# Designs tried in a protein design chat: VHH binders against IgGFc-binding protein (FCGBP). Part 3

Target 1, 184 residues: IgGFc-binding protein (FCGBP), of Homo sapiens (Human) (q9y6r7r2070to2253)
Amino acid sequence: AECQAWGDPHYVTLDGHRFNFQGTCEYLLSAPCHGPPLGAENFTVTVANEHRGSQAVSYTRSVTLQIYNHSLTLSARWPRKLQVDGVFVTLPFQLDSLLHAHLSGADVVVTTTSGLSLAFDGDSFVRLRVPAAYAGSLCGLCGNYNQDPADDLKAVGGKPAGWQVGGAQGCGECVSKPCPSPCT
Below, E stands for the ipSAE of ESMFold2; O stands for the ipSAE of OpenDDE; V2 stands for 0.75 times the mean of E and O plus 0.25 times the DockQ between their complexes.

## First folded at step 1 (VHH)

Design e3 (framework vhh_enristomig)
Fold by ESMFold2-Fast, scan of step 1:
Structure e3 (fold): chain B 184 residues (1-184), chain A 119 residues (1-119)
Amino acid sequence: as target 1 above (184 residues)
Amino acid sequence: EVQLLESGGGEVQPGGSLRLSCAASGSIFSIYAISWYRQAPGKQREWVSTIYSGGSTNYAESVKGRFTISRDNAKNTLYLQMSSLRAEDTAVYYCARDLGYWEDYFDYWGQGTLVTVKP
């Protein structure tokens, strides 16, 4: 199943639920919230958002995948580039034969041998594909992957901001104000 | 460990020019992307420009066409040539080895150099 974030930003969860969210902090996009299923990899994907000119909407600043005790970052500041543990790497790239990254058109695509995949176009479009083995075990903006779209935000009271991670230093929702409906 | 030291700030009138320098210690300067950020009084730090190890550059829309970032790997020095300066460019300018993680932005910040554009 595929979770998508695009534009200013619009989200489609792994269960197909669509919503809009204008947060400017770092948020949990997806992770096994009670540990991974047997034989599955543990991972965490976070997305950091920012304002770009307009104070009314947010945009993806970067997306980070933490896996195999490493951090892989894709950033709008550096289109078509990948950082592994803070260092830019040459694409195509392989990490211990467990993970590879390559360019595909505008996207940098990171894939694991188990089928987990993260893609970012360096501007606005994030795509996360998660193997079926994770069904029902995930938390974050991408939902719980239980084939019920209505459940995807219930754990945080229906508020995407409930998935904020890290400190609130210099971030908030639309400068700590609700965005007007047309922002989405 | 990498140390970054900014210099070259000062006072100019609108339309003026300044060249900022960032001197880095450490042999790994050439393999990292290095960025310029700025912070005006009472504002959050704002990304200005990045130059990659291969020489490619990226700019914030507010400075594109007016600022030029460059590096001299033999001297471990990063530059920001600023032209057509505006009052809104008034800020303390920092260079940073950007680690690509949200929380790590501050780990390699230098001391900063003040640029004042007097109306």
Scores: ipSAE 0.000, ipTM 0.090, lowest interface PAE 19.9, mean pLDDT 70

Design e4 (framework vhh_enristomig; at its last look DockQ between E and O 0.02; V2 from the best seeds 0.00; counts 0 for: pae E 15.5 > 2, placed apart)
Fold by ESMFold2-Fast, scan of step 1:
Structure e4 (fold): chain B 184 residues (1-184), chain A 118 residues (1-118)
Amino acid sequence: as target 1 above (184 residues)
Amino acid sequence: EVQLLESGGGEVQPGGSLRLSCAASGFTFSTYWISWYRQAPGKQREWVSTISSGGDTNYAESVKGRFTISRDNAKNTLYLQMSSLRAEDTAVYYCAAEPYYSGTYDYWGQGTLVTVKP
């Protein structure tokens, strides 16, 4: 299934639930809640958001995938480039036989042998594809992947802001007014 | 009276182009999210493209790079510019309006037929 974050930003969970969220912190996009299913890879995907000109909406600044004891970061501040463990790499990139990263149009696409795929266009569009083996085991803004969109945010009381995992001082959710620091 | 009226459909050969329009009346068009859907004979209706009230756009993977959605709030009109058309694009195309990104549409048009064949 596929989860998307796009524009300022608009989310579609792995179960197809749609919502808008104007948070400016760093949020858990997807990870196994209590460890991966038997035989599946462990991973964590986070997104860091920011304002761009308007204080009424946020945009994706960067997306980070942690897998195989490595950290891979894509950012609007370096479109068409990939950092692995804080160091820029030449694309296409391959980590052993486990993970491959390449350019596809405007997107940098990272794909693992387990079938996990993460793409970012360097501006606003994040796309995460997760194998069916993870169904029911995931947490984060992309939902729990149990094929019921109604409960995708239930674990945090139905609030996207509950998936905050970091962020700069003064970050928060600012929907229709300038952020007081913090906007929560 | 609320209305969405599609136009611009017709027959075109593979590789051709068409521009669809959807004229809206009876609601505040500029605040709405508007989408294009299509339905081929005997198949389920599928999402094609969405444009937000703020102008952000999203596309189904099968049409990305070939179709462009746009809006003219002064004319209360939605457009879909279709290029590099394929036989698989043959369908009735519908516009649909929702007040926010929820997947629950307040209004649907009647559809316009696009046929791609040699």
Scores: ipSAE 0.015, ipTM 0.454, lowest interface PAE 8.0, mean pLDDT 79
Fold by OpenDDE, look of step 5:
Structure e4 (fold): chain B 184 residues (1-184), chain A 118 residues (1-118)
Amino acid sequence: as target 1 above (184 residues)
Amino acid sequence: EVQLLESGGGEVQPGGSLRLSCAASGFTFSTYWISWYRQAPGKQREWVSTISSGGDTNYAESVKGRFTISRDNAKNTLYLQMSSLRAEDTAVYYCAAEPYYSGTYDYWGQGTLVTVKP
């Protein structure tokens, strides 16, 4: 299944639940909730959002994949580039036989032999593909991957801000009135 | 032609056991991760269990300790052994297949009905 984030930003979970969220912190996009299933790799995907030109909306500034004891970061501040463990690498990039990263149009695409795929267009469009092995085991903005879109945000009481994992002091979401109207 | 055909459904009393089968054809079964899903009347489809091409298994919390997923690659068949069945297990059960390198289910069966009632 595939999870998407784009724009200011709009989310589509692995189960197809759609929601908007204008937080400006760092949030868990997807990870196993209680460890990976047997035979599956552990991983963590986080997104960092920020305002762009308006306090009314946010955009994904960066996306980070933690896997195989490495940190892979894609960012709108350096489109079409990949940072591994804090160091820029040349694309295409190969991590042993486990992971490959390459350019595809505007996207940097990171794929694992186990079937995980992360793509970022260097602007706002994030795509995360997750194998069926993780069904029912995931948490984050992408949901729990149990084929029920209605319970995707249940773990955080229906509030995506519950998936905050970091961010600068003062980051957050406009939750009290008056709030600027988000853009489409 | 690709086909997933579920069988073994039927009526059973609470506490009883039932064994479902999913017969696959038309694709390389051994290279696929295969899952069971179920859908109760008026409810959303929910994940039940998955088995990898290598035989690794995972289960929904609601069926752990009661259900066992397995596969026979020589027979291109997926199984679900269900025990200690409950009324809430009543549903149409579906099998779905996904290659290990993909993030989407390529194939779905049309389901088999399991009814748990006195």
Scores: ipSAE 0.021, ipTM 0.410, lowest interface PAE 4.3, mean pLDDT 91
Fold by ESMFold2, look of step 2:
Structure e4 (fold): chain B 184 residues (1-184), chain A 118 residues (1-118)
Amino acid sequence: as target 1 above (184 residues)
Amino acid sequence: EVQLLESGGGEVQPGGSLRLSCAASGFTFSTYWISWYRQAPGKQREWVSTISSGGDTNYAESVKGRFTISRDNAKNTLYLQMSSLRAEDTAVYYCAAEPYYSGTYDYWGQGTLVTVKP
């Protein structure tokens, strides 16, 4: 299944739930809530969003995958590049037999041996593919991966801002008036 | 307490140069992406340039070839060397520390004004 964030941003969860959310903090996109399923690797994917012109919308500035005790970051600040633990690496990149990263068109694509795949186009379009082994175990903006789109934001009361994990001081406050209403 | 303090702003004629500084304290400067942003009166804040923790740089198209970002991790200081300044560069310039990892907050300075006289 594939979760997407694109545009200003529009989200499609792993279960097919569609929503818009214009927060500018750092948010959990996907992670196992209570540890990974048996035999699957733990991971965390977060996104950091920003305004780019209008204060009414935001865009994904960067996405970070934490897996195998490493941090892999893709960003609109350096398109077509990958940082691993804060250091730019040459693409294609291989971390042992565990994961591979390469360029595909505008995207940097990170793929693990188990089929987890993260792509970012260097602008605002993030795609996360998660293998079926994680079904039922995930949380974040991408939903819980249980084949039911209706409950994907239930853990945060229908409010995507409940997945905030970081961001600048005051990132959730209205910057200009009139403020966009929080999506619920 | 986390502090980002910009300095070096002022008035300059078109074609002139200025060097902005941003002094950082209260966090581990060397592990952060550091950026310059600017905001002209009545306009949205816009990204100018970023330097990563590893020293890689990128620039907005409007400033490529004219501005150079650098950092001195020993002095916890970010710099922006601005050359060939134009009236369109008039703005308040902000430095910001942007995390490359989750779980941290961005830090912003209060800004320094750059005015390029017509």
Scores: ipSAE 0.006, ipTM 0.321, lowest interface PAE 11.4, mean pLDDT 80
ESMFold2 (binder alone), look of step 2: mean pLDDT 82; pTM 0.821
OpenDDE, look of step 2: ipSAE 0.019; ipTM 0.303
ESMFold2, look of step 5: ipSAE 0.000; ipTM 0.132
ESMFold2 (binder alone), look of step 5: mean pLDDT 82; pTM 0.821

Design e5 (framework vhh_enristomig)
Fold by ESMFold2-Fast, scan of step 1:
Structure e5 (fold): chain B 184 residues (1-184), chain A 119 residues (1-119)
Amino acid sequence: as target 1 above (184 residues)
Amino acid sequence: EVQLLESGGGEVQPGGSLRLSCAASGFTFDDYAISWYRQAPGKQREWVSTITWSGSTNYAESVKGRFTISRDNAKNTLYLQMSSLRAEDTAVYYCARGYESSGYYLDYWGQGTLVTVKP
């Protein structure tokens, strides 16, 4: 199943639901809410957005995958490059045969041997592909992957499951600052 | 099942104020962002304002500084306080469940309430 984010930004969840979300903080795109399914790897994908000219819409600035105790970051500020734990690596890159990253046209594509895949074009388009083993276990803007688009509406239009709980207003929208001063 | 019911529309003079309400039923109000949209005669529907479940607000440029969106979760009610009203604000105002600035994620709409700004 595939989740996409592009442009200002538009989203398509793992269950195929379409929506827009305007925000400029770092947001949870996808992660297991209650731990990964038996035999599946744990991971977290976050996306950071920014304004580009217009204050009315936001665009993807970077996307980060945390997996295997490592942090992998793709950014519009360094297209066609990958940072692993804050250090640029040479593509193609391999992490102990568990994860491979390579260039595919404009995209940097990160894949795991289990079938998890993340791609970013260095401008605005993010693709996340998640193996069937994660069905029903995920939270974040990509939805819960339970094969019911109505549940994705709850995760997106309602309170996103798996986000950090904040004190007051605005806290649920920012992962990098989950409880800024105004939200305590 | 899910129902949104707008009220508070009417006739007002330029420079006047009006408060719209949207009563929600059939869902857990506290869990959803709710938006205001409007449609003026002969024009396309446009987004006016959104308030998230956490209370964060956003406004269309045309109403910024003049309109204030708020919610009362104990009453399952959304409000739009409109001030400094102009002839261009004449429209049917709709309450919608969901949020975004572009109008994609909206699953339920109210029937609308007419606001007429008459000199």
Scores: ipSAE 0.000, ipTM 0.141, lowest interface PAE 14.3, mean pLDDT 69

Design e6 (framework vhh_enristomig)
Fold by ESMFold2-Fast, scan of step 1:
Structure e6 (fold): chain B 184 residues (1-184), chain A 120 residues (1-120)
Amino acid sequence: as target 1 above (184 residues)
Amino acid sequence: EVQLLESGGGEVQPGGSLRLSCAASGRTFSSYDISWYRQAPGKQREWVSTISTYGSTNYAESVKGRFTISRDNAKNTLYLQMSSLRAEDTAVYYCAKVEWYSGDYAFDIWGQGTLVTVKP
């Protein structure tokens, strides 16, 4: 199942729920809520957003995957590049037999042997593919992966901003006021 | 621009029932998720229920088992069937299409609201 974030940004959860979210902070995109299923990898994916020109919409600044006790970051500042634990690596990259990263067109694609996959085009399009083993165990903007789109934001009362991580430290210019009315 | 118009509110006794409607103008009603929110006097607006484009439903814990959300795509109408009403359900009820979020703020299309009063 695939979760997407694209453009300014539009989100599609693993269960197919569609929403728009213009937050400028760092947010949990996906992670196991209560630990991973037996035999599955533990991971955390976060996205950091920012304004670009227009203060009415946000865009993906970076996406980070924490897995195998390593941090892998893809950033709009550094298109077609991958940082592993804060250090740029040469693509294609392989972490033993567990994880591989390569270029695919504009995208940097990170894949694990278990089938977890994260791709970012260095501009606005993030794609996360999650194996079926994680069904029902996930939290974050990508939803809980239980095949019911209506409850994907249940843990945060239907508000995507409830998945903010890192407090205000991860924020660009956060919007703390309602948008000027009318909002179209 | 999509416009939302709620109706069906009124006064009921505790334990009573009401059915709220929300009429949506414009095309594409079947293509987006739509929600009910409410705002009680002196309180912040709170989420009540959402129905997806696929017909999947979710409810706030306080209304589970008592409220049922549904939609009729042919009529561009959202419904909220409320049963076993309590004094705490007294509020103005709004239907909303979320256009986008920014931080804690949703930049939505909201209706004008319909008042539900539960009184003995």
Scores: ipSAE 0.000, ipTM 0.142, lowest interface PAE 15.5, mean pLDDT 73

Design e7 (framework vhh_enristomig)
Fold by ESMFold2-Fast, scan of step 1:
Structure e7 (fold): chain B 184 residues (1-184), chain A 117 residues (1-117)
Amino acid sequence: as target 1 above (184 residues)
Amino acid sequence: EVQLLESGGGEVQPGGSLRLSCAASGFTFSEYGISWYRQAPGKQREWVSTIYTGGSTNYAESVKGRFTISRDNAKNTLYLQMSSLRAEDTAVYYCATYRDSWGFDYWGQGTLVTVKP
């Protein structure tokens, strides 16, 4: 199933629930809550948002995938480029036959051998595809992937801001309080 | 098919008030944030206000404190209560939302607000 964040931004969860959220901090997009299913990869995807002129709406600044003990970052500040552990790499990129990244039109696309896929157009559109093996095990803005869209934000009281995991001054809860751990 | 229909525009004197409505159909209204925009003669279209799915709101600096956006999810209707109107508020007012996951905008036909001394 595919989870999307696009525009200013609008969200579509893995279960098809649609909502809008204008937060400007860093949020958990998706991660296994209680560890990955047997034989599946552990991962964390976070998105960092910002204002672009208008304070009414936010836009995706960057999206980060943590997998295989590495951190991969895509950013609107560096369209069509990929950072791996804080350094830019040449595309196409391959990591030990487990993951590769390549350009597809405007998108930088990161894929794993298990079928996990993350794409970002360098401007506003994030797409995360997650294999069916993860059904029911996920937390974050992309929902729990249990085929019931009504409960996708239930864990945080129906408020997307409850998935804040980072951010600087002005990011409300995580400035005043410790940020939640992914999946807690 | 998504449809938006604005109403409530008219002519008022400076300092007056108007309430605009936008009737929405063809989508699950409660799942989308919805905005008011305006376009004055000879100017570019300008954002005025947004109300989000949870009920939080944002306003352009020029209207903050004078305009109030609200929604009624049971009636699929968006409102803009305008007070302390000024000549510079003269414009065609539009409501807008996204049709699909690709960001294709829906716009109403607009409703004209004229503030004449």
Scores: ipSAE 0.000, ipTM 0.111, lowest interface PAE 16.9, mean pLDDT 72

Design e8 (framework vhh_enristomig)
Fold by ESMFold2-Fast, scan of step 1:
Structure e8 (fold): chain B 184 residues (1-184), chain A 120 residues (1-120)
Amino acid sequence: as target 1 above (184 residues)
Amino acid sequence: EVQLLESGGGEVQPGGSLRLSCAASGFTFSYYTISWYRQAPGKQREWVSTITSGGDTNYAESVKGRFTISRDNAKNTLYLQMSSLRAEDTAVYYCARDFTEYSSGWYDYWGQGTLVTVKP
């Protein structure tokens, strides 16, 4: 199933639900809540957002995938480039036999051999594809991927509740709510 | 698997106090940000308060200084201590699990609610 974030940003979860969220801090996009299913990779995907001109909306600044004890970062500042553990690598890139990264049009696409895929166009469009084996085990803005037919509608708060948590990179102004100190 | 069960509601006079509880099961409670919402008769559901996994709290302006949210991770229970209650606090109170531990404002599970009636 595919989760998308695009534009200012709009989100479509792995279960197909749509919502908008105008935060300018770092947010969990997807990760296994209680460890991965047997035979699946453990991973964490985070997105960092920023303002571009208008302070009424935010845009994707970077996407980070943490997997196999490595950190892979895709940034709007560096379109069509990939950093692995803070170092730019030449595309196509291979991490052993487990993970490949390559250019596909405007996108940098990172794919694992089990079918986990992350793509970023270096501007605003993030796509995360997660194998069915993760159904019911995920947390994050991309949804829990529970595929429960009795739970076809998920609750979405009208206003964000509580304080959002940002990364050490600092966060810009949070239009809908203040950024906590850890954002800076 | 995941369940949230509210309790502690009832009838109270203006100026009185009540403590609501939300018992959580089927997930690692300490990992998640959890919120209280309420819905008064004929009105939209309204956010009341949030507590993050780290214990940071936030409140709707209408309840600030009167309500206190807290959690007991050892008991997998969320609390809302309500004081100086007013007729406009009459509502069904729900606890809701934020989809992330980062307080995304997105919820995947809700309890069934507990009724609080403040009689003038």
Scores: ipSAE 0.000, ipTM 0.128, lowest interface PAE 14.3, mean pLDDT 73

Design e9 (framework vhh_enristomig)
Fold by ESMFold2-Fast, scan of step 1:
Formats: sequence, C-alpha cells, structure tokens
Structure e9 (fold): chain B 184 residues (1-184), chain A 123 residues (1-123)
Amino acid sequence: as target 1 above (184 residues)
Amino acid sequence: EVQLLESGGGEVQPGGSLRLSCAASGFTVSSNYISWYRQAPGKQREWVSTIGSAGDTNYAESVKGRFTISRDNAKNTLYLQMSSLRAEDTAVYYCARELPYDFWSGSPYFDYWGQGTLVTVKP
C-alpha cells in the first residue's frame, strides 16, 4: 500500500482515508508501534512542514527516513539531493545492498530490499510504500494499515497534530515571514 | 534472489566470433529489458545492446551489424552473438537487468549486474 502527502498538504493514508492538515512542525508519518512485526525491519518516517507565503496552508519542507541505524533526509531546500547521516551523497546511492536511492525525474526515490520505499519530489509530494507485512502494526499520519480507514489517526484521539515529534526546532520557517508562534 | 551469470568469454583473433551467455535466475528474461555493457581497461562502462520484453532490440553504433542480442525464454538465458571482432572490442562484458521506466524504479535503472566475462581480441 501507498500513503501520500501532497500539495498544501493533502494526505491519503495506507487504508485510503483522506484528510487535510496544516501543521508547520515535524510529524510522525509512519513507524511500527511498539516495534516491527516478527522478521520485519524497524523504521521511522517523519515529515517537517512549513508555510510558503500564506499562513492558511502548509507544505512539506523535508522528509526523513530512519532505517538500518542511518538517517536519510530529503528536503525542498535541496531538490534532487539526498543526505545520509547529515552528509550529502552522490546519486545513485547504495547502502550495504539493503537500500538504494536514485533520481526519477524530479523525485528522489529510496527503496529497500524489504519492500519499503519513500519518494519526494523536492517540492510538495511525498509517497511512502509499505509492505503488507506491516499491516496493523503502524502509527502516524499514514494510519495503522489495518484495512479499516475509520481507525486511522485513532491512537492520538483522531488529531493529526498529536503526531508531532521534536520541539519547536522541528518547525519550518515561513517563506515570506517568521514562523507564527506557536508553530501549530 | 536475483542473479545474472555471464559466460562464453575468451581469446579470439580479429575477425573471429564469440557467443556470450547470461543465465538469469529469480526473474524471467521474457518479461524484462536486459542489456549488455562492456568495460575496456582504463575506460568507462559502455552500453552495447538491449532487448526488451516484446523482443525489440537496439545496438550501440560501434557494434551495429556485427553483434546480435537474443534470448531463449525456455532456458531463461540472454545471448550476445559477436562477429567480425576487432581489437577495440576487448573488454569485460556484463549483462544487466534494466527495469522499464516507472515512477518507483526510475529509468534507466539497473538493479542487478552480472559478474562479467572477459573477451580478448588478440592479434
């Protein structure tokens, strides 16, 4: 299944639930709750949002994948580039035969041998593909992947803002003006 | 899981012929784009030829009319028939699986390479 965050931003969960959320801080997009299923790889995907000229809507500033004890970051500030553990790498990139990253048009696409894949167009469109092995085990804005969209966001009382991670330092700066206080 | 094994390389004199084989496992050659590449000592890898899922073929200008790419679907094997060999054809030859363009795979994307087979054209 695929989870999407696009535009200002619109979300489509792994179970197909659609919603909009205009937060400007860093949020958990997807991760196994309480660890991964037996035999599955552990991972965490977070998304950081920002304002772009208007305080009425937000856009994706960056997306980060933590897997195999490494941190991979894709950012709108550096389109078509990938940071691994804080250092820019040359694409295409391979990590221990477990993970590969390459360019696909405007997108940087990261794929893993476990079937987990992440893509970001460097502007506003994030896509996350998660193998069926994780069904029912996930938390975050992408939902719990239990094939029932009514349960998506439920673990945080149905509030997307409840998936915020990090502090105010995780908030994106406003393109035309400083981030409003608080960054919510 | 996916593996490509080249064979058939060797030493040949100018004007001679060789047939290279690439045995595939973990996927079917009839459903994929598969290419031959070569790398001469001290040079970059050079594309030689591709065969697509529909059996369509394409060749580098330097080998057109001399090399023929083909496959045997029953044996899940790719071939490169080389004729009229020249000293400049001396290289290690690799087969590679090339995924068709789609958003997730990118194109050209070569997700598996064989180990290579050496072809030496000796005067």
Scores: ipSAE 0.000, ipTM 0.258, lowest interface PAE 10.7, mean pLDDT 74

Design k1 (framework vhh_3k1k_2)
Fold by ESMFold2-Fast, scan of step 1:
Structure k1 (fold): chain B 184 residues (1-184), chain A 119 residues (1-119)
Amino acid sequence: as target 1 above (184 residues)
Amino acid sequence: QVQLVESGGALVQPGGSLRLSCAASGFTFSSYAMRWYRQAPGKEREWVAGISGSGGSTSYEDSVKGRFTISRDDARNTVYLQMNSLKPEDTAVYYCAAEYWGSDYEDYWGQGTQVTVSS
């Protein structure tokens, strides 16, 4: 199943639920909540968002995949390039048959041997494909992947800002309407 | 069957106090930030107060700061608005809303409860 984030940004969860979220911090896009299913790879995908012009909406600045004890970062600030552990690599890139990264049109696509795939166009469009083995195990903005879109809101804690990660302060949640809580 | 039901609206004199309640059902209440809005006749709906899903953070519109207090009881799926030192300009229908996505989207709205502040 595929989770998407695009534009200002619009989200489609792994179960097909659609929503918009204008946070400007770094957020958990997807990761196993309680460890990966038996035989599946552990991973974490985060997205860092920012304003571009208008403070009413946010856009994806970068997306990071942490897998196999490595950090892979794709960014709008370096389109069509991939950073692995803070160092730019030549595409196509391969990590000991565990994952492969290549260019596909505007996208940089990272695919693992387990079938996990992450793509970013270097502007605003993120796509995450997750194998069926992860069904019901995931948390984050992409939902829990239990094949019931009605449960996504409850499973992810209902509030996208609750998935903020890192030490960043401030968020775009306060811009469109007065915030019911500090955005830190 | 998702619903929010407001109660506690009444006619009170200036300087009086009122407590509004909003009973929620049909969703995971503790995960939602809750807000109170009000709308006077011929005016746009105005945000009044908000409380985070954890209950740890509250915020208020400037004209009600120090007079109104928002609180919640997650065990009873209820949010409250304690209104003190009421003024005639507080006269409005008060609405409870659940904040769905942690942004400016409101998932659920109540039908409202009338508050009138007049001698």
Scores: ipSAE 0.000, ipTM 0.127, lowest interface PAE 14.6, mean pLDDT 70

Design k10 (framework vhh_3k1k_2)
Fold by ESMFold2-Fast, scan of step 1:
Structure k10 (fold): chain B 184 residues (1-184), chain A 121 residues (1-121)
Amino acid sequence: as target 1 above (184 residues)
Amino acid sequence: QVQLVESGGALVQPGGSLRLSCAASGFTFSSYEMRWYRQAPGKEREWVAGISTSGGYTSYEDSVKGRFTISRDDARNTVYLQMNSLKPEDTAVYYCAAPRGYSYEFWTDYWGQGTQVTVSS
């Protein structure tokens, strides 16, 4: 199953729930919240959002995948490029036999041999594909992947803003928690 | 004000069964997925089972699949764990939890106080 974040931004969770959220902070997109299932990799995906001209909507600024003790960052500020542990790498990139990153049209696509896949077009469209082994174990904006979309947005207080990470330092327009009006 | 209260823990012989209950109050129970965890002495707390808000999906740790069943009764704000074919390895304090969010800085669940299950001959 695939989770999407696109445009200003529209979200589609792994269970197919659709919602809009105009936060400008860094948010947990997906991670095993109680440890990964047996035989599955541990990972964390976060998205950092920003305003682009209009304060009424936000857009994806960057998406970061933490896996295999490495941090991989894709950003609208450097389209078609990938940072690994803060250093730009040449695409296509391979981390042993575990992970491969390559260009596909406008997208930078990161894939693991276990079937986890993250793609970003360098502008506004993030796609995360998660293997079925993670069903029921995930937290974040992409939902818990349990085939029940009604509980996908569970967070502190039940709001998408409850998935904020990194404190106020990750917020373009948010000076406090919860974020001011555009950051709900 | 949020409370989770587990009950039903006891001493049982191998092959026996127990049903644990978790009574929830202070939050909108039907809006949260519910989970059971356990912790044996000297070991880390491990996830055991989970149930979706609708009750339509359940998930289990591999060592308890086929033996344990999680269920919920939203009219009574209660989640249950039916444990069959108990083994000495199932001896632990069992905890009920409702997730509040995820972040290493701000990740907290609503947790109960736990109920002791001992499987011994």
Scores: ipSAE 0.000, ipTM 0.129, lowest interface PAE 15.0, mean pLDDT 73

